# Designs tried in a protein design chat: miniprotein binders against p81326. Part 131

Target 1, 226 residues: p81326
Amino acid sequence: MLHFGGFIMEINHISKILEKEREEYIRNKVEEYLKQGFSKDDAVNKANQSWRTYIGHRIQDVIYNLLKKFLKDSGLKVTTDKALNNRNLPEELDKVKRLIAINYGEYLFLPDADVIVYKVENNDIKIIAIISVKNSFRERRFETTYWKLKLKESPVTSHIKVFLATPDKDNEISYKCPNGKPKKMRIILEYELDGIYFLKEDFEETEKAKHFGKIVEDIIEISKKL
Below, E stands for the ipSAE of ESMFold2; O stands for the ipSAE of OpenDDE; V2 stands for 0.75 times the mean of E and O plus 0.25 times the DockQ between their complexes.

## First folded at step 15 (miniprotein)

Design G39 (at its last look DockQ between E and O 0.80; V2 from the best seeds 0.69)
Fold by ESMFold2, look of step 15:
Structure G39 (fold): chain B 226 residues (1-226), chain A 83 residues (1-83)
Amino acid sequence: as target 1 above (226 residues)
Amino acid sequence: SEEEKKIEELLKKADELLYEAEELAKKGDYEEAIKELEEAVKLLEEALKIAKELGNEDLIKLVEWLLKILKYLIEEIKKKLEE
């Protein structure tokens, strides 16, 4: 039996822990972009954008490995969109991919599903939850809600819980009414999604907006109802 | 395998030490909390060594993350001890 509850709860420090890598990363990327012929100002802007992508992938990896470890004893399996885009998919993962794909006529696309939780029962696969990991909301503020709405359109995918996991370092969605004014992004995300899980301490907690440490219990509870 | 079971045993013991350290830190017993966390680091370093010998990439990444957590906590508690 696995008692890693303490380690999962300390994920609230993830932004500070990973920030130590920032200066070296940006220095290396600026040099790379300068070699490609970009101006210094453009190279710096591109390096900062590259950092946000890099740290987002690092957070995804941490979440994947924690969920894989903590859900194993409950008979729940975890995969990623990266694994599902591999050319040679095992039959099990090919079924997972097909069960979350969204139909656009002649085309099938995967939703924004960084981490996927599923179970196998009697050679049947049930998708439990999809976790979208967002480090910031600079460009695609409501992408996760779009995919939730698309998943709701089919009886095959309508049961799938869609969660957002975020450090929200810049406090873009941490509070519902900062300074007494409704924050549209927080209000809509909380309304439409099945849950928002913060990778930090300081945010307005609600029934749907929680510390990330609660996600394992929530997923297990959901899996028992399916 | 036996190696993977050893890693799991080391991780469980490290988690117990983390729980103890957190309780000690809440009571203001910072020096003892640091001692517990340093012991947990030793356990995880052994787990990492075994994971690398197995070539288990997912387990390596997990243990490396857990080590980063412990080392971060040690430094934060040391700052409190100076204050």
Scores: ipSAE 0.627, ipTM 0.855, lowest interface PAE 1.4, mean pLDDT 88
Fold by OpenDDE base, look of step 15:
Structure G39 (fold): chain B 226 residues (1-226), chain A 83 residues (1-83)
Amino acid sequence: as target 1 above (226 residues)
Amino acid sequence: SEEEKKIEELLKKADELLYEAEELAKKGDYEEAIKELEEAVKLLEEALKIAKELGNEDLIKLVEWLLKILKYLIEEIKKKLEE
């Protein structure tokens, strides 16, 4: 049994656990925006928008911390796109940044990479996987797919696996064909990405759609082939 | 570091207790499950203290999340006891 097998399974409760913070967060933000001179309605709307951003970051942070811990014993390292947005990067992170960059001719841009898994061998860095973390699919539904396709276009980045991790609280992609109706987003994401990992139990499992508890094993297996 | 090893040991023990608690809860032994989880909380609180002393923000955040899980589970089991 993988170390922390119990805790990784309990990630199923992430949405419920974090939702408990919502009421207090909204109240505090509303008060803040009222003090800034916004109307009550505007303050509420802004607070709700802020919450969506906040909760997304919290989920990302949880996943980052879990992966960092669970992958440590395998010698794998974890970073984030946020950590790469510094002017003065350590040499290792600077190399990571360069190895995930996408070429647009005159410009290099980074893909959305909430979590980046890599290994260091003989001072060489190999990027293993990028994990995109999404709480909801209301915005930028296929952005992760776009980045996967762009990464495939270069021999430098084509080997990088791109995974999506989500609690999918609104069941937008949990099932491929509920009630006989195909879920376009689930089908496309599953087809284009290397895997979808659910932070919940209630989903349709396939070869590519798995519980988040499988992601550590999958990443380790991929790392052995590089 | 020695302190990091201690944290890892505490986390491992807490995970073991969590597993035991889950098995107990499946059997309907909710009171015993809560006791195991409360012990796990104590271990994680110690781990959190060490992590804070080290100033390791990633470990702090990890342990804080794990504590949230344990506390949530305790609350959920307590609800079952009240049913």
Scores: ipSAE 0.680, ipTM 0.868, lowest interface PAE 0.7, mean pLDDT 92
ESMFold2 (binder alone), look of step 15: mean pLDDT 86; pTM 0.834

Design G40 (at its last look DockQ between E and O 0.83; V2 from the best seeds 0.00; counts 0 for: pae E 1.9 > 1.5)
Fold by ESMFold2, look of step 15:
Structure G40 (fold): chain B 226 residues (1-226), chain A 104 residues (1-104)
Amino acid sequence: as target 1 above (226 residues)
Amino acid sequence: SEEEKKIEELLKKADELLYKAEELLKEAEELAKKGDYEEAIKKLEEAVELLKEAVKLLEEALKIAKELGNEDLIKLVEWLLKLLKYLLEEVKKLIEEIKKKLEE
């Protein structure tokens, strides 16, 4: 029996739900920074920056917990780049980390992979997908496509699907041709990535640009083919 | 564990109530399109009661999750509670909006 189907479809409201906390969060953070000795102007700027980071992490946490729950009965496991950066990793997670790491000579870096979906078969680990969670695109607009291209460079990682999940509250990539002109960010992201999953209702749907609720079915289908 | 199984049962029951409430919302939307505002309000009020019950089930699930100290489960249930409370507020707003149309 399908578990929590109604709940996952209602995630489109996530930005509106979390935005209600903004004013109190900003006030509390300004007070905190003032106590640390920052000027009023600096405290306000830092509080606004803190909010942007906070809301992004909150959205990532919601996505992580929902995917972990909804994929569990399909034999799929979910972790985060935060968990993979802990010291003294258990063997399973250490293998996950090595399977997505990108070599830059003497250095290994993880792609920007907020959420990682994998499965365990016969004591082997297969990475299914990584999901980058972006609240806005005013900075580092094409970071996710860079990581997809790097993963494609090796036959060991080229099968890994790279998805973008976003509320896109400022409509930066919601439509391909707003005002009749191609939106470069949307066009390139959709071309290069395996999918864009929107955490809102109002966007231009395509084969690759979908409602976030579809991501569970897509991941399960992909896992059966890998 | 037995506690985790209980939480699963509470979440499943709350999801069933959400499904029923969503069906009532769809019925109310169709009634409002036809101008049957009195019937639409009745359906919305029924949905409010189902959502209230679902909130109570999730509050019980959260209590158990906190007793377990399971941080992932706590975060999941806290999010689901926020979602249900948001939906409850939105349905109440919709009831008031339809009541205003009746006055017109």
Scores: ipSAE 0.546, ipTM 0.797, lowest interface PAE 1.9, mean pLDDT 87
Fold by OpenDDE base, look of step 15:
Structure G40 (fold): chain B 226 residues (1-226), chain A 104 residues (1-104)
Amino acid sequence: as target 1 above (226 residues)
Amino acid sequence: SEEEKKIEELLKKADELLYKAEELLKEAEELAKKGDYEEAIKKLEEAVELLKEAVKLLEEALKIAKELGNEDLIKLVEWLLKLLKYLLEEVKKLIEEIKKKLEE
């Protein structure tokens, strides 16, 4: 039994837990925007937009910290795209950055990589997985898919697994064919990505669509094959 | 470090308590479905005690993490504490709801 199984399973409450901060956050942001000279309606709208960004980052941070802890026991390392944006990177992180870069001819760009899992063996770095964390799919619904496809185009990055982690609060991708109607987004994401991990219990489970509690085991298994 | 090991031990123990509490919650749910509300409440009260103990362990872990100045570890433990406290509140609410049903 993986250590910390209880804590991983209880991730289902992340949305509810973080939502408790919403009212205070919105109030403070509205006040801030009013002081900046925005109208009440504009201030409220901006505050709501800010909240969406904020809650997304909070979820990402939680996932990062959990994965970092749970994967450390297996000897795997975790970083983020944010950490890779520094000018002066340690050698190890500089190598990680280079190994996830996508070639656009004259330019190299990094994929969106909220969490990056890698291992170090004999001073060689192997990228194992990229985890994209999304709270909602209102914007850039297939962005993660785009990056997966781009990573597949290079022999340097084609082995990198791309996972999506989401609470899917609005049930946008929780079910493939609710009421007999196919959910295009769920079907495409599941097809193109290496896995979808739900931070909730109420979803249609498949080979690729699993509870977040399985992600650690899956990553460890993948790492053994690399 | 020795301090990190201590934190890991505390987290492990807290996780074990959480797991036990979750099992009690499942049992309580089944008992409640059968109409055995009194026994369900007993299970939930036991779960509350386990969660309280887990909170204490994490509070100790947080103290050590802060002393170490490890920001990632601090954030982790703070989240876990927030989670446990949330669960504790939810279980207490559930107990009160069931008690209300028994009085009806």
Scores: ipSAE 0.667, ipTM 0.848, lowest interface PAE 0.8, mean pLDDT 92
ESMFold2 (binder alone), look of step 15: mean pLDDT 88; pTM 0.864

Design G41 (at its last look DockQ between E and O 0.55; V2 from the best seeds 0.00; counts 0 for: pae E 7.2 > 1.5)
Fold by ESMFold2, look of step 15:
Structure G41 (fold): chain B 226 residues (1-226), chain A 104 residues (1-104)
Amino acid sequence: as target 1 above (226 residues)
Amino acid sequence: SEEEKKIEELLKKADELLYKAEELLKEAEELAKKGDYEEAIKKLEEAVELLKEAVKLLEEALKIAKELGNEELIKLVEFLLKLLKYLLEEVKKLIEEIKKKLEE
């Protein structure tokens, strides 16, 4: 068992560490787009858009790999929504997919679940938690809250914990009452979700709003009760 | 399999060094609060050496992981290296900060 979980607690800056790559990434992508014939202004705009997608996927990949490593010895398995959308699913993942699907009458949809934690006991699969990784809240601000409410509607999915992991670099949800005014987005997210895990140091910490380094302990504790 | 066991051993050794370095950092913080700057610096310098050794162990683990072609393990070890190097630089900065206080 590795104590790097403690190191995760001491370093809340996964996105900050990865952001060090921004300058070189943007430079390389601008040159790439210029070679494709885009104007300078278009190349810069496309490079910035490319970075936002890249850093979001990088953060998700890091979280996935950390959870997979640190949860392994506790008998917990980890997958992603991307893996569940594979055309040829192994039987285990097909079961995971069916257990997390939301019923819309004639249609079944997967929630927006970047990372899924589950366990396998006696050939039975139990979904423990899903983690939504959001780099910003400019669009689809409450998508994670919506999926939590949908999962709560069914007795077969109501036990699933829904967590949000975010760097929240623009401080959109870091505080409940910035400048003395209630921040509706933070208040609603904290009320509805099972936890918010910040990939930074500066935020209002509460029972549900924690440093990202706490997420492994929380998941393990939850899994023992299920 | 033998290579995978070697990586596991290297990761565990690096983890132990990180734990010990973290203990030294906590001790140094308390010493600095008491104004015992010389002893705090000594603890921090010891932590730096442990972190340097941990980095070397992870660099070896990364080399083996690349030889195996294990993409997930490569990504994990690369991230752990970035974390350790970040911490190492922060500890070095703290040593210089405390040295300035000692000169005052």
Scores: ipSAE 0.026, ipTM 0.448, lowest interface PAE 7.2, mean pLDDT 82
Fold by OpenDDE base, look of step 15:
Structure G41 (fold): chain B 226 residues (1-226), chain A 104 residues (1-104)
Amino acid sequence: as target 1 above (226 residues)
Amino acid sequence: SEEEKKIEELLKKADELLYKAEELLKEAEELAKKGDYEEAIKKLEEAVELLKEAVKLLEEALKIAKELGNEELIKLVEFLLKLLKYLLEEVKKLIEEIKKKLEE
């Protein structure tokens, strides 16, 4: 039985819940930018941009915490790319960092990895999945796809599943062919990624496009095969 | 830790209550579709009670998390608490809307 099934199902309201904070946040940021000497219009624009960043981080944090909690009972561990951006990493996290690194010849770079799921067996680390969290697709629409493709290029990382989690507030990828018109972004993301998990109910479900509530089960299943 | 286990137990119980509440919401919706608004309201009121209980459990969990100083747990529980409160408000609104229809 998936523990926390109720909370997972109700995650659909995450956008609405967080949006309640928007007005106060914007007001405070506008005031801050005005004090910095920006014009009213610039202050508003900057505040809105700040909000987009802020809400994105909040959603990411929620997803991280939920996954960390739900996967704990299965013995799986969760970290973030942010946690890996440290000079003094514990051995375990240092190994995780190395196991997700992408080779660019002279340089190794990390993919965008909002959430990283891994297991430890006999002191060996196996990376199971990377989850990218996107609130909107206004910018860097195929960034997650790029990283998936790059991870596939190495036998070290080719097994790593790459998932997208999104509330898709603007319905950019919720449906493949709304009104008979193909949505390129949905089609490409679904094709290239290992799965898309929606934090909402109104979407076209497929084998790869599922409700976020399925992600824990899917990850656990994958972990058993590694 | 013992405190962390207690938080987990509280979260689990809250989740169970939430799940039951969700089932009641579904039942209420079906009843409302059939025009059985009185019975729908009863189901929704039962759901409200379950959600209230779940809120209490999360408030206790939050207290423990704060005492532990675990920022991650604090954030998680705070969010879940916000979620439950949001749902509670929505269910109450739905009850009021249905009641208005019955008076009409």
Scores: ipSAE 0.502, ipTM 0.767, lowest interface PAE 1.2, mean pLDDT 91
ESMFold2 (binder alone), look of step 15: mean pLDDT 88; pTM 0.869

Design G42 (at its last look DockQ between E and O 0.90; V2 from the best seeds 0.00; counts 0 for: pae E 1.6 > 1.5)
Fold by ESMFold2, look of step 15:
Structure G42 (fold): chain B 226 residues (1-226), chain A 83 residues (1-83)
Amino acid sequence: as target 1 above (226 residues)
Amino acid sequence: SEEEKKIEELLKKADELLYEAEELAKKGDYEEAIKELEEAVKLLEEALKIAKELGNEDLIQLVEWLLKLLKYLIEEIKKKLEE
């Protein structure tokens, strides 16, 4: 049974909640840049760019902490690609890193995973899903689909579910075109990925495109099949 | 472990209060919904204190987010009440 559902279902407000932080954040950053000697115009531009980076990390942190807490009672563990990039890894996380790494010949790289869900059974680690968190699709709009395709190239990683979590602030994939057809980017993302989970209330729902609150139940069901 | 169990109990009760507050707000019982959310805030403030005593940064971040969420909801319901 899904406990703590109230908290997870209310995540749809995340953009509105975090936007309240924006004015203070930008004011503080402009002051900091002015003190460093930048012009007013440069300080404002730098502060706005800083905000876009900050808000993306903030959304990732919220998702990480919610999933870590709400999947724990189902025996599932959660980590991040940031944690896996540390050179002094605990043995468990080192195994997780190796189980998701992509082979480029002489080099191994981690996919853009933001959040990784796995389980431990009999000291064996099974990767369940990776979740890519995107606030905007201005750049690297298909990066998540690239990593899904790379994971599918090997039988040892092909089972890993790849999800996209997004508030889709600019409505780039939420609604159909005026002619009633889904947007091309939405079609491609939905086709290639295992699921799209929206961090907002209003969007075109489908079998693969759901409210973020459903992700906990979906991950638990997937984990039972592995 | 006892402290972690207490945090779990506080989070569970706060989530139940949130669920009840949502049902009250759907019925238009805004003042009672606010009271339930304010009680949930008190429980999370206690959970935050315990998380800080443990030095558990992930729990601290989680509870701080949940407090921010509850306070946002209280503000939104207060707006509906004055309408």
Scores: ipSAE 0.605, ipTM 0.843, lowest interface PAE 1.6, mean pLDDT 87
Fold by OpenDDE base, look of step 15:
Structure G42 (fold): chain B 226 residues (1-226), chain A 83 residues (1-83)
Amino acid sequence: as target 1 above (226 residues)
Amino acid sequence: SEEEKKIEELLKKADELLYEAEELAKKGDYEEAIKELEEAVKLLEEALKIAKELGNEDLIQLVEWLLKLLKYLIEEIKKKLEE
């Protein structure tokens, strides 16, 4: 059994655990926005928007920390796009940043890369995987797919696996064809991405759609082939 | 560092206790499961203290999450005991 196997499996509760913070968070934010001169309705709306952003970051942080810890013994390293947004990067992170950049002719842009897994061998960096973390699919439904396709276009980045991790609390992509009706988003994401990892138990498992507990093993296996 | 190794050891032990607690809970041994989880919480609290002393934000965040998780599980099992 992989070290921290229990902790990874119990990630299923992440949405419920973090949701407990919502009431207090909203109350505090509403108060803050009222003090800034917003109306009650505006303050509530802004607080709810802030919560969506906040909870997304919290889930990302949890996933980042778990992966960083679980992959450490395999010699794999983990960083985030946020860490790469600094002007003065250590040499290693600067190389990572360059190795995930997408060419748009006159410009290089970074894909959305919430979590980046890489290895260092003989001072050479190999990017293994990018994990996009999404709490909900209300906005930018296929953005991760776009970045996967863009990464495939270059021999420099074509080997990079792109995974989606989500609790999918609203069951938007948990099942491919519930009640005989195809879920377009699930089908497309599963087809285009290298894998979808669910932070929950109630989902349709396939070759590409797995429980989050499998992601560490999958990443390690991929890393051995590079 | 030695302190980081200590944190890793504590986390490992806590994970083992969590696994044991899960198996106990599956068997309906909820009281024993809670005891194991409470012990795991103590280990994580120690780990958190060390992480804070080191100023390692990633470890602090990790351990804080794990503490929240264990406390949540304890609460859920307690609810089952009340049923």
Scores: ipSAE 0.757, ipTM 0.901, lowest interface PAE 0.6, mean pLDDT 93
ESMFold2 (binder alone), look of step 15: mean pLDDT 87; pTM 0.842

Design G43 (at its last look DockQ between E and O 0.83; V2 from the best seeds 0.72)
Fold by ESMFold2, look of step 15:
Order: sequence, then C-alpha cells, then structure tokens
Structure G43 (fold): chain B 226 residues (1-226), chain A 83 residues (1-83)
Amino acid sequence: as target 1 above (226 residues)
Amino acid sequence: SEEEKKIEELLKKADELMYEAEELAKKGDYEEAIKELEEAVKLLEEALKIAKELGNEDLIKLVEWLLKLLKYLIEEIKKKLEE
C-alpha cells in the first residue's frame, strides 16, 4: 500500500506555486510587446491577458499529468479535447472523440471538456468522465452545466460524469450561502454537475463539492459500475 | 520499458519520502523533514534526467511539477524553522 496520493493531495498549493512565475512572465511579455511597437500601456494590458491564458493552461497541464499517472494503475486512460482535435487521430482517440461529440445537424462539436477519462475493454471504449478546468468564473460561468445537460440528452453519452476542477481563488463558488444569501453560481453548478473538485483548502465541502485529492477514488469507483 | 520502470521506482520512493517528511513536520521535526524532502528532490532530478533522455514530454512535465512542489514545501518548512 504505497502512497502515490501524497503528490495529488498537495495540489492545493498550485495557485501559490504558479503565482511565483507571474512577475517574470509579465516582465518578459511586456518586453516582447514593446519590441513589436506597442505602447507601454498596451503592452502591459496584453501581457496580463497573456498571463491569464498561460496560467489556465498550466493548471490544466498539471491536472492532466497527475490524473494520467494516478489513474493508469486502474486501467484508465486520459486524453484532452486539444488532442482530439488533431487532424490525424489514432483509431482509439477517434473512437473517444465520436463517443463524446454532440450532434448539431450538419455540425459535430466536442464539449468543452479539457480532460477526458476513459477505459478500453476488449477493444471497446467507455467514456467515464470529463473534467472542465476553470481558473475563474468571470466569463462563461455556466458553460460546463450546458455541456452536462447536452450529454444527458443522448443515450450514448448520458452516463458520462461531468466534473469541474477549480482553485477558485476569489471564492466565487466556495460557499453556498455566504452571509446568509444563496450564491446562485455555486448552487446551480453543484446541482447540475456530478462533482466540483477544489484545488484549495477553504471551501464548503458537500457530497458533490470535495478536495481535488478525492477525484481519483471517485473516478475509479464510477468506472467499476460501467 | 526498463527506463520507464526506473522512473516509476524513483517516483514511488520520492512519494514515500514526502509522506514521511509530512509526518515529521507535524511533529515539529523540521530539520529532519527537510532532509527527507531534499532526498526526494534528488530522486526526482534523476527521474527528470531519464525522462528527458526518453523524450517523454508528459513525464517531463509531471516530474517538473513535482520538483516545484517539493521545493515549495522545503521553503515553507524552512520558514517555520526560522520562527
């Protein structure tokens, strides 16, 4: 009984660890934009926009690599929506893509999943869960719930669990009723999704709202029922 | 492969050292906890070297993250030692 879980449980420090990169990142980006001819004010604004995209991708990468590593021993595989948009997909990933796609008549779209967990049994693929990674909720607050509802509408995707993973540094969804007033975003997300996994210590824990360190056990248990 | 099995063994040892270090830190044994974490860092540096020789991007990113995590923990425990 070795403790692979130590590394995954300490992910609660991810925002603090990655924030140390911000100052140097912004400095380098401002310099780059100034060389392109932007004004100082424009360069700073563009650098801050660039940082928000960069940090979001960095958090996604950490989550992807941890899940890939710690789900492997249970026979579970992990991929991303970016990998599924590759023009030359291996047969296995092409099947994964088709099993999560939403049909809009002439068009076929992938849900905004970020990370996809699946298993292969006797060359048959079963999608277990998708994880949406959100660093903040300023834009597209309920996009994940939209995709959950769309997945529920089709018999081939209705079993897929939809999770949200977030550091939620600004406490936008950390509590149901802060100061006695219902927080609409937290309540709706928790109601509609199969789980919310926080990458921090301070939040209101419920059956569906948990520390990220619990996600591996939850996914493995779900996979056994399929 | 044999190289991937070596990385797996290094990761397991590093995880065990991190677990032991956290228990030591709970007891207030900060210098001993730091020693355990520094040993784990050495194991992960070896794992990173092998991952780079393999050209395995996912393993490189994983080990680089784990190194950042361990170094962060060492810094936090050192702060407590100064208090």
Scores: ipSAE 0.655, ipTM 0.860, lowest interface PAE 1.3, mean pLDDT 88
Fold by OpenDDE base, look of step 15:
Structure G43 (fold): chain B 226 residues (1-226), chain A 83 residues (1-83)
Amino acid sequence: as target 1 above (226 residues)
Amino acid sequence: SEEEKKIEELLKKADELMYEAEELAKKGDYEEAIKELEEAVKLLEEALKIAKELGNEDLIKLVEWLLKLLKYLIEEIKKKLEE
């Protein structure tokens, strides 16, 4: 059994655990926005928007910290796009940043990369995987797919695996064809991405759609082939 | 560092206890499961203390999450005991 195997499996409760913070968070934010001069309705709306952003970041942080810890013994390293948004980067992170950059002719841009897994061998950096973390699919539904396709266009980045991790609390992509109706988003994401990892138990498992508990093993296996 | 190794040891033990607790709960041994989880919480609290002393924000956040998880599991099992 992989170290921390139990902890990674129990991630199923992440949505329920973090949602317990919602009431207090909303109350505090509403109060803050009221003090700023917003109306009650505006304050509530802004608080709800803030919560969506906040909860997304919290889930991302949990996944980042888990992966960082679980992959450490395999010699793999983990960073985030946020960490790469600094002017003065350590040499290692500067190299990571350059190795995930997408060419748009006159410009280089970074893909959305909530979590980046890489290895260092003989001072050379190899990017292994990018994990996009999404709590909901209300906005930018296929953004991760776009970045995957863009990464495939360059021999520098074509080997990078792109994974999606989500609790999918609203069951938007948990099943491919519930009640005989195809879920377009699930089908497309599964087809285009290298894998979807669910932070829950209630989903349709396939070769590419797995429980989050499998992601560490999958990443380690990929890393051995690079 | 020695302190980081200690944290890793504590986390490993806590993970083992959590796994055991899950197996106990599956068998209906809820009281024993809670005891194992409570012990795991104590280990994580110690780990958190060390992480804070080190100022390692990533470890602090990790351990805080794990504590929330264990406490949640304890609450859920307690609900089952009341049924």
Scores: ipSAE 0.715, ipTM 0.884, lowest interface PAE 0.7, mean pLDDT 92
ESMFold2 (binder alone), look of step 15: mean pLDDT 86; pTM 0.830

